# VHH binders against q9uj72: the designs that were tried, part 2

Target 1, 324 residues: q9uj72
Amino acid sequence: MFCGDYVQGTIFPAPNFNPIMDAQMLGGALQGFDCDKDMLINILTQRCNAQRMMIAEAYQSMYGRDLIGDMREQLSDHFKDVMAGLMYPPPLYDAHELWHAMKGVGTDENCLIEILASRTNGEIFQMREAYCLQYSNNLQEDIYSETSGHFRDTLMNLVQGTREEGYTDPAMAAQDAMVLWEACQQKTGEHKTMLQMILCNKSYQQLRLVFQEFQNISGQDMVDAINECYDGYFQELLVAIVLCVRDKPAYFAYRLYSAIHDFGFHNKTVIRILIARSEIDLLTIRKRYKERYGKSLFHDIRNFASGHYKKALLAICAGDAEDY
Short names: E, the ipSAE of ESMFold2; O, the ipSAE of OpenDDE; V2, 0.75 times the mean of E and O plus 0.25 times the DockQ between their complexes.

## First folded at step 1 (VHH)

Design a5 (framework vhh_ozoralizumab_d1; at its last look DockQ between E and O 0.02; V2 from the best seeds 0.00; counts 0 for: pae E 16.2 > 2, grease 26.9 > 24.2, SAP .799 > .668, placed apart)
Fold by ESMFold2, look of step 2:
Structure a5 (fold): chain B 324 residues (1-324), chain A 122 residues (1-122)
Amino acid sequence: as target 1 above (324 residues)
Amino acid sequence: EVQLVESGGGLVQPGGSLRLSCAASGFTFSSYYMYWVRQAPGKGLEWVSEISGSGGSTKYPDSVKGRFTISRDNAKNTLYLQMNSLRPEDTAVYYCARELRYFDWLSPFDYRGQGTLVTVSS
């Protein structure tokens, strides 16, 4: 019953915070033909999101202008995406990323998986509210219309934001594990439905018991079993759920490694994870990354990104002493 | 309720001096960093000084460094700005402002008073 490891981010509230001074320096940096991108990085990556919101309000009060709009005008490419992304309240950033995953060219299923498999009930509730307010649209309806099959059904279950919390029943864990085992053997539509309902609705604590009992029954790891039984985005979503239940920071470390090393540097994924996890567990994600892949996340970002974009990513990521 | 009340502004000749005061109430004054900011006619806000809660650390932008001195009296809950060698470009409404802490982000971003006008002209 000893206390486990705490998760930790890389960005914390700055002490002695003065939003008027910060807004003034940002206004100076955005002046004229050639903006001071280093000043933008030095301020915005060194304030927490709540503080950035106060800076934006101060900027509006001082200049009558929208800070995000001014940055979009002066900045370009991935650097713009990082700096603008830092200025979104977290629920709105999730809503923004989901909207563009579905509304843009094609559907970005991996973005849907990453966000919906990893967020808590409270985070899902807040992102649904932000989505409705910002886009005048229902997130659940958009997911339904843009996806299909058991992939859709699973996302629809997750987006309800109604996962059981704190509940643990060891006897039910054995029964749930038998249902999962049968689903891997039979693979019918009904079995797929039963499987995703267990994974989406049972508490994290209960699912850890279920996964242990599944190992006892089958002799097989849950992720390996899913990979053998299913394919496509349904399979990828189920795996993401299991990984997030077991070790959410390790899930994000895996996602980052894949984004950096598979098919080149996938900028959208790296930016999204660094921003979304910066105040939650990015430090813990860094530890899992180095444990599993041998190189630090800092090192890999430094090798694949360039310019002010690289500087911004590295400022958010931060490094261990040996990285510098 | 946090209150900040500035006083001491007025008309002064270039090269002259002026001392501003800010009476603070509604919070533990000695625990907060305090600031002076100013707004010239038709311009945005400009930070002009910072002081730590104890008074042991002060900071200034280059535009006023060496001419302005911030200080505080924690027993009287009062913040001061001594302005020397005043220039016409120092003409502005001057506000005292309190440090915003993370727990305050749901409040109005700007805990500052009504300001006091300083006019520097011949």
Scores: ipSAE 0.000, ipTM 0.204, lowest interface PAE 16.2, mean pLDDT 87
Fold by ESMFold2-Fast, scan of step 1:
Structure a5 (fold): chain B 324 residues (1-324), chain A 122 residues (1-122)
Amino acid sequence: as target 1 above (324 residues)
Amino acid sequence: EVQLVESGGGLVQPGGSLRLSCAASGFTFSSYYMYWVRQAPGKGLEWVSEISGSGGSTKYPDSVKGRFTISRDNAKNTLYLQMNSLRPEDTAVYYCARELRYFDWLSPFDYRGQGTLVTVSS
C-alpha cells in the first residue's frame, strides 16, 4: 500500500491499515446513540487521504451509505467542514473550493489567489479536470466571468498550467528584472501585462534569479516593490506568486497567520490550508510560522478554536505548543 | 451504465410553479449527494440546489432560497425540484447532477443528464 511522498507533512499512511475495520468503527460512531466525534477524529486524522478513500469504499459496501453524506448530516458548523474536507481527493477538494469561491454570495478572491498561485502545473491540470467533471463547466470560463481587469488576466494565465520548468538563464533574468522595475515605475496596462507574464510563465528557479537581479537594480525586495506600487487583489495575487516562488511553505504560514489574526479568524481558510497541505509540507509550514511570528501554529489554533473542531484541527496540525 | 433523465420542464407564467423530476439508474442512488444546476441562454452553469443521500440536508443559493425545494425518493431512485414563484430570470435548461467520488475520478463519466427546458414568460 502506497499513499505517496509525505516527508514534510503531518499526516502519514497508517501501518497495518484495515479499511473494513475502520469503516465499521466509523459506522458505529455515526449510528450510536450520540455521535462519537472523538472516534471520527482519531481515525480520519490518522489515515492518509488514499486510505480515507478506501475507508469510504468499505463503508459504502458495508452499509450501503455514503460516509461523507452521513458525516455532513450528523455533524455541524466548522467541525463538519473539517471532517467532510478530509474525505475529498485533492483535485476534487481544490475544484470544490474554487466552485464555492465563485458561485456563493460574492466572490472569494483570496481563495482563488491561494489555490491558483500555489498549485503546480500538474495540480492545475487535475483540478481543471475535476472541476469540469463535477460541475460540467470550464474552470477558466468561470474565472473569466467572476473576475475582471489585470486580476482576471493573471488568474487566466495561471489556470493554463503552462509555467516553464527546470530552466535558468542569468542574462534573461537581468532583462526580465528591468521589465519588472519599469512596470513598478510606469504602472501602465501594458507594463502590468508584461509583469504578470513574467511572474506566471517563468520557472520558479528562473524567477528566483529575476528577483535577485531586481534587488541588485532597484535596491528593493520584490515583495516590497509590489506592495508599494500596486493595490487590491492584483497586488495580493502578485505577492502570492512571489512568496510561493521563494518559499511556498512560508506563503501558507503567511496565509494562516492572516486568517487567524488579520481578518478575525477566517475558519474556512485555516481548514482548507491544514487539509490541503497535511500530506505535502504542513510540517515545514509550522516551522516557518513559528520562525516568522514567534508562536507555534498549534498555540494559535488552540486559542481561536474550541471543542471537537479544535481537537480536529490540532490533530491535523500535530505537535504541541512547544513545537514549531 | 449511469443514467440521469430529467423531465417536467415547460412554459410557465411568472409567479407560476413547476416540479422537475430526475430518474437515476446505474448506481446506488441513496449513497450520493444530488444536485440541480441550470444554464440560462447565453450564460454559464449555475448551482441551484443540493441534497444529501438520505434527504436530511439541503442547501440553496440566495437566488432561489425560499422559492425552490429539492427532495428525493430513494425507493424510486428519483430526484425532484419544486419551483414556486417562478421569475423570468429562472428561464434555463435544468440539469440533474450526481456527486463525484474518488472512484469516478479513476473512471470518469458524464454525471449529468440531458436537461429539461424551463421557460418563464408572459
Scores: ipSAE 0.000, ipTM 0.288, lowest interface PAE 12.2, mean pLDDT 85
Fold by OpenDDE, look of step 2:
Structure a5 (fold): chain B 324 residues (1-324), chain A 122 residues (1-122)
Amino acid sequence: as target 1 above (324 residues)
Amino acid sequence: EVQLVESGGGLVQPGGSLRLSCAASGFTFSSYYMYWVRQAPGKGLEWVSEISGSGGSTKYPDSVKGRFTISRDNAKNTLYLQMNSLRPEDTAVYYCARELRYFDWLSPFDYRGQGTLVTVSS
């Protein structure tokens, strides 16, 4: 039972913030013969998203151009993705990532899993709205069309953003645990539905109790049970939900580690997580990462990334004392 | 292209003084924190001075505090290090380094000059 550790990000509002000054500096950086990438990193990674929005506004006012547009024009590759990504409001960034995950040939199911399993009701609501405004389409409809089976059903459940937030009920938890246990034993379609309904709709606090009861009844960890009983993206999604309920920062630490070590540094995942979590719990993620894997996130990023792209990621990561 | 060119190094007796200069080009000099760093033989890189873009803020480690003074002329894109009361332990290659304050945990090697040798010996 993970006691509510104080969750902290890595990026905070800068003191003595001056959006005009920052915009001017960015203008200089972008309008020169060569783009001053270090200046971009220095400013954008040291301002919170709200401040970055103010900078963009000031930039527009000063130069009559869109900052993101200019960045996209002047920057390239993963560095562009980082800098541009920082300029999106969080809901719009999520929407952006989801849209791209579903666009074109194939679907990035892992992206869908990561985002939809980890976001709060409020975040889900906001990203749905942002998605609709930006792409003139319904996020639920797109998810439905791009996915299938119990995986789809689970995603559709999550994207509703209607997870309970009420009081815990130990008796109900015990009952739900029994349902989960039965689901793992029978593995029918109906049981899968019941299982995902519980995991998607019960409050995090309630689910923690459910998982404990499940352990008591089955003698098995919930994640282990899921891994044993199910497969495919449905399995991965279920595991993601459970991990997020237990310890969301730990989940992201896991995702980052996997992205870095198992997938040959999956840039999209690393970028997305760092940006999305920078103001929420990235410091805590760093802690979990180090605790679990024995090396700092900073260390791994430093070793596997290069150039200004590396610098940008490390700036967002905000370093590690042991890495000095 | 970012360029930093150090000058002013040489041989000096203990207790003596030396002034280093660094000519910067290829970037907006006044927008960046600048550093002097040094590397003694067989030792790692050590920062010895920091100065803000405007020159309004300077920092020194205890090892050189009171003896070294960093300054800059933004109009000339030049960084200076006045070294007084030099000691044998100050013997090192001194580098001018461009570094943003936010990256002070990173190695400044990415943006340093070729260095200038300072030898303090009787």
Scores: ipSAE 0.006, ipTM 0.272, lowest interface PAE 11.1, mean pLDDT 91
ESMFold2 (binder alone), look of step 2: mean pLDDT 84; pTM 0.846

Design a6 (framework vhh_ozoralizumab_d1)
Fold by ESMFold2-Fast, scan of step 1:
Structure a6 (fold): chain B 324 residues (1-324), chain A 122 residues (1-122)
Amino acid sequence: as target 1 above (324 residues)
Amino acid sequence: EVQLVESGGGLVQPGGSLRLSCAASGFTFSNYAMYWVRQAPGKGLEWVSEISYSGGSTKYPDSVKGRFTISRDNAKNTLYLQMNSLRPEDTAVYYCATGKLWFGELPYFDYRGQGTLVTVSS
């Protein structure tokens, strides 16, 4: 079986959890002279998201105040973004990141690619509902109005959340591989449509067979073929889909490495991936990062971040510089 | 940086009216749903009104429905709450808020102003 099917996070439920005691400690940290940022880090990074939601409810009951609002008032800069980000239920966090990707100055296409190419059907469905509830806007309409061309068409397919599951058919995989090969040779609008339909709609198990058959008939890796034949955000989106199908933790390791090194330390991307993947596969992402790049994620974060922001990111990441 | 500044609070007699304003800055106001929430002395936060980004949809709890009206001026980045037929139980600090989140059945907000006090004396 493909190794990417077994994954581990870095954040786990605390076994002796008391949300009332945690809420009291956070209240003290936020109301004290010179906010106790170390207390915020120690509590919020050592509780799972469900437990953080229970803490927020206990905080509201105890103080009659909104925990996220109080943190945003007392904290600043990227540290504020990390602490506030931890307080989002995962579907609301995805919705939050997508909204800011589209409603800020310009569009953050890489954020759209990362989230929509990597989320499961269930995650996509919950994200759409959260977006509507949080922003009183339809996610699909906002994507449509903010994007264009084959890039738009591909994102519109992914946001439907209708990818096939558990389907394998070796004969169909061989046929789909020939369609992909023809699409890379011809590169017409019709071929781009056929290519995105295959990559967006077939199950991960089926696509792994398709990619193997593609290499058998073309003599070329699927990612290499896409990079040779296409360009722009459409090309980047197709590559993201292929990488997620093959090894989703390796895709996130690549995204983290790029955010840290290619264009300087892209704080929003680093924060988003560490938080979103902390309870899913962040430990596996750390292993892929070390295997591929020779240095640990811990090492790179330590070298590029500073202060309590650094402490918070390292607490979510866990581990050390000499491990993975 | 998101900033919300409430004004218009004060002392009013029961049955009186008051209009609250909230000046918003640091974000694209016209893209956000906006909320008024209040906190009476010794009690938790209570949601009192909601308005969609365009102003086309509004919602109220039964406690204020028919008495309070939320509105917005997207050109001026300003949110309003018109309060009529005020009652002693309406006495509270009123907050302008945005970025509503749900934790269980309780709404929480990413951003909230400093608040403005409304006192309805008998």
Scores: ipSAE 0.000, ipTM 0.264, lowest interface PAE 14.4, mean pLDDT 86

Design a7 (framework vhh_ozoralizumab_d1)
Fold by ESMFold2-Fast, scan of step 1:
Structure a7 (fold): chain B 324 residues (1-324), chain A 122 residues (1-122)
Amino acid sequence: as target 1 above (324 residues)
Amino acid sequence: EVQLVESGGGLVQPGGSLRLSCAASGFTFSSYAMYWVRQAPGKGLEWVSEISWSGGSTKYPDSVKGRFTISRDNAKNTLYLQMNSLRPEDTAVYYCAKDLGYSYGRTYFDYRGQGTLVTVSS
């Protein structure tokens, strides 16, 4: 639902776009051993994803080389990951991140949670197709093979992309709230299945009514109840679903805050969210971040990151460091 | 099609050295970043090292940094891993992995060979 705040990104199509000229400037920047990283940032963060794809085509036609391959040669560490990440169309980027979460070094359950809990039915359908085309593997089968238990069952439900859409039913919301309350008290396998089916299949509008009714009968917020009653990745996945239903930009703000401030600094999560949300709702994510944490996302990135990596992230984030 | 054949593994004492090789064929080796990954008995896959398509850039996790060196010979389509100061926890099957290339900028590595077993024991 709209409430007067229009959801918008931080990256928009550049006017008077010339992919051949951009490809030439990038080719010049990548020639020699001292790469002009500022040129890479200034071009790639100021073009929308579709325009970056046209630049890559022009680069290949002009130089007979792959732009991303040349960037990987000249760039290192997290800056390399940011520049590479910008070159993905959204469904392919989701597929890429899911593939790395499961087939790379170990399993990144938090990446699986973030993507599968937050994407719409249409986005799920597109990423499943992209994953199959690019990796010759079925996304559902890989999720099944890499996960287990109720966590697996919940992810398998989400990856079907069959969440209800449309009108609300207040009487059903009251009934579903009673089921969720019973599930938090009993915690049997059957109750976990009922909880999963409600959270994964009901529309966002319906679930907001369910959460309100749940608070009325239990005296608890849905997130607080889940945190008391469940644990592990199953609990984290259920919480992610609830947070996305309530305010998806606020969920991403929470994920960014956690990634920036956790020990070890989850750089890949920061990179993924900034890129994936840059053309959707990153401006709204910035607003929620400041509202919840008192400091701007720009300020925290500036404090956390350094060098050209910092410049690239700040360019994607856009805006200024803002005080109260 | 794509073939990666690892060799050079064996039994070595703690503190010893081994050099692994990977013979690549079925793709333009010089156009792809390459990786070494390992799998210890009963454990998951662990990234060990990365090298750019030209050999100009390398990256390592802290667990092997300063002990392992990745290199490549593009003229011979061969990837190498020099392993020094080996520890019992380095015992694993080692696989070389090809960057699957960029399609719309995405990357992942592909490891197709049987790997080469490295055992660090006295």
Scores: ipSAE 0.000, ipTM 0.106, lowest interface PAE 19.9, mean pLDDT 84

Design a8 (framework vhh_ozoralizumab_d1)
Fold by ESMFold2-Fast, scan of step 1:
Structure a8 (fold): chain B 324 residues (1-324), chain A 120 residues (1-120)
Amino acid sequence: as target 1 above (324 residues)
Amino acid sequence: EVQLVESGGGLVQPGGSLRLSCAASGFTFRSYAMYWVRQAPGKGLEWVSEISGSGGYTKYPDSVKGRFTISRDNAKNTLYLQMNSLRPEDTAVYYCAAYPSGYRYLFDYRGQGTLVTVSS
């Protein structure tokens, strides 16, 4: 009945959209004596990204001001990050997150892993162009400068955006599985290079066959073998690739659960995933989250966040607690 | 194949103590971080404790910090959870889990669980 895997987002184009009216309401909300945060949430979370771009143009035309700049100036903390984040076209938002992962205090390797392991060839190409446009820097050069070792080599491969697409080859899958098994046994630099080339360059459909063949010859799950043989961010990156190949919405569900429940609480990760996946597969992520953890994403966000920040995240997540 | 077998659960009064055990097989136990996870009736899974492969590092959520202690005996391939000052809200099925650091919440490798009931 359906062509391929069925995935669904939570945000859709609003019917009867009027960008001039929305821009006027946002202008009133931001220029008021006390900023009307509920108005910001009600408008921006109920329009698709293309419609938010039209609102920003209408706002500029009407007020002679930048909507994102005005929001960043008037809002604070995580609520500011959510509202401003919604105003980025997806490639620019990925570029924004990668820039701040590398130019802050230290490097946010988990952000680099999440974005580069999960994005398609087209998404990677577009984010590279957006990064250059926004920051006047080459994304590949910044990754090279901020990372090292086999972790760097793997990220440099992924950022090329040249993953194979097309028909599966079962005979090649068996050969690739033997290469992966040897890489896990011998663990030389050459074997790490062969392993990353297979995981970064073969199609998702091909890799699923490779993982099945690997289980048949080794007696081990691919994730288990990687964890036994490797460590550090290189291990975490390879695992992220495998998890994305198997079930990308389940990977994001895991990332959200970890970000909400990890010691220290990773607000920026929750914000990034909800916004980035809102028009792609966030509804499917919600289903995986409930299936794996027994609690809804909605329930956990409600308990983790507070105030207008909570209201904004719940609006992006959509649905009520009874849907789970 | 990975096998995890929990034991030591039971009925205990508030303020009491229990020690849970998990016998592990099918993998190199000392090389992997180990976890305790619980599920209260009608609720989702909750992370309870984490210990590194060497036993040198442990982590706890605030809900159990100071009351629960995770430990391991790598020579016996056994994980332990010492639970003190038990409260009614600690009532749950407790699972031993083996999952790589950084993605511990998938629970693909967990045992059958052991029931802990805290009631007067």
Scores: ipSAE 0.000, ipTM 0.140, lowest interface PAE 19.2, mean pLDDT 84

Design a9 (framework vhh_ozoralizumab_d1)
Fold by ESMFold2-Fast, scan of step 1:
Structure a9 (fold): chain B 324 residues (1-324), chain A 123 residues (1-123)
Amino acid sequence: as target 1 above (324 residues)
Amino acid sequence: EVQLVESGGGLVQPGGSLRLSCAASGFTFSSYGMYWVRQAPGKGLEWVSEISSSGSYTKYPDSVKGRFTISRDNAKNTLYLQMNSLRPEDTAVYYCARGGYTIFGVASYFDYRGQGTLVTVSS
């Protein structure tokens, strides 16, 4: 059966960590005549999230002030978003991104797709709790009110966080593949429901078997079939699920490439992925990016970003000499 | 299958107004963010305006902000661009474009565009 690939992040716990010293250096950087942005970058991008939380506690103890608040007051634009983003525990950062995707002017459906299609059951559960605590709103209810149709139904399924784990059944995979094949040909509301139920509820290991069986019976790749038969956000969400099942780091590499090579550099997406994946698989994402696109992620960020914002993103991304 | 057909271009004097329309077919129009992009003679493509799938969010570059207004009618599968206070620098072929799923999404560049409609701003 399929064995999961080994994945690596780019940010690790700092050895000989001293949160009091780091808090003091950050206090000096923010309260000095000039805001020392290089000091902020050098400290916050070289500590893991747990260490950044300890620094925030030490900062509050030493200065009687909120570190995130002080950074938001002193910093601006995308650099502020990077530095503040690093200070969020992962479930709260996911909740923060989802809230801003849905509240205000319009809805960022790609943010909803990216987070809900890629997060594990445990991550979904923690994110729902963080969302409720932070915003006094139920995540499921906000998704329901901000979205519609089969797109909504699929997101509502994913946000339950009830995907099967560690179960495979080759006979069921063959049956599910036949259901997916019929769904691509008939395209009724019921078939769309069956399609999303399979993609949202079966384990990743089981879905890999389903995708193989689908190719055997249809002669077509699952992504190609979805792209041919469906459209809109529903199609994009289904594709995101399939890509995450096959190779989640490759999905994030694809997301980053598209964000960087659009009309303008899509800052929010680049920032979100680099921060959210920094301690999970960003090194693996960087490898997939270079393999697929011929250029390093480091090279592309360097070309499209500027100033301290660029320095911060490059510090999170990290890189080897060969990445230039 | 996906079709975008622009109309409403023409010759207009500086300070004048023009309204462009784009008729969309072959896809679920209400599910996609839409763009207006333009290409001036001898130059590359420049995005002019963006609108979310619902129509509740719009975005403009500084060059047209306050002068151009993007809107959509999801019931009629039609995208509009109201252009006011036109300047000679607005002379370009204007394209209606389907650009992924959101203004802030991965597919911010358009995957389909129409054949374009020429707007000439000249005395």
Scores: ipSAE 0.000, ipTM 0.124, lowest interface PAE 19.6, mean pLDDT 85

Design c1 (framework vhh_5c3l_4)
Fold by ESMFold2-Fast, scan of step 1:
Structure c1 (fold): chain B 324 residues (1-324), chain A 122 residues (1-122)
Amino acid sequence: as target 1 above (324 residues)
Amino acid sequence: QVQLQESGGGLVQPGGSLRLSCAASGFTFSSYAMSWVRQAPGKGLEVVSDISSGGGSTTYADSVKGRFTISRDNAKNTLYLQMNSLKPEDTAVYYCAKGYSSSWYRGAFDIRGPGTQVTVSS
């Protein structure tokens, strides 16, 4: 099983792991006269995803029941979303979030932006397959039908998972920077197409050179230029790409801060980022959060969440109010 | 390297039966959940059946329930799909798929084999 050797995550494989014992404890917690939510938190947030999947198997063998189904029946509200979310393999969780962003009343464009702008080529390939197998729909077709304009064209490019990797060309970076500068000045449909093709297709290493050359040519930061020149979800998507290229943990710190403070407490966004990044770079996200905003992520979660929901989020976040 | 190789596909008349096999190598077969996935012409992927690492838990798509049976032989590193009462709508390429862990999760797979064609017609 692969939980990763990530020193920058907050959740690690538990030592002396016993999936049968954990399944039995979870069964007792869910079938008691009053659901033992502290037991659910203590077990599920202190096992890596691979271990949680082994627990689900043991639970099925022991009780003949689906652990996720039983949790969904016994739990409610945001706490249910956290506990159920922990039980998904990462590509299936991404597929789940994208499906719910597009199906139902309206479209959650910020969810589409966050996932598609931040995932690697490999993550996108796995997510597309999981989406197709789980929902019997093509992710690309659903994005096309739910979005429009240059925003749609940009998402359609990202969902192909064909970003260039592993090379740099300083001369091309200077040329691409000029194209970006002209796109900001003239703002035609043709220039918007050139802009999205550069940002979606060039490697992260190449784009960092492009942004440096853009600063030299224009005298302006790439994010500031985009904010002045464009608007709507197209602008937000372009900014998300630039931020991910520069410092992906800082992008997630920004998203968390906005979900907690600037928006109306967007719980789904907080839950999604904490779970999705818990075994990758959540420790680095915490560092960026404190550096940029002056208070720890732990402190801010404690202030906006309550009850067992708060306990669950803080367990995933780890650390304390004095940490980063 | 992980390898999955399907066999047993072919042309069969409606109402007939086929048994598909998948030979697995390059990983500890007994530690992973396995699935059968199919793709009909011009259609998306459909999860047909899942089986846990030990074989104790199985699931089936509603379209095949009661007609298909998934099983595994961990000693032989082989996955099986017994297909009975075949219908024209069962025509598809059938893939053997390796899960991410000992449990299956509604179509999440690490790797698939090259597939075997099943055609149900006269």
Scores: ipSAE 0.000, ipTM 0.247, lowest interface PAE 14.5, mean pLDDT 87

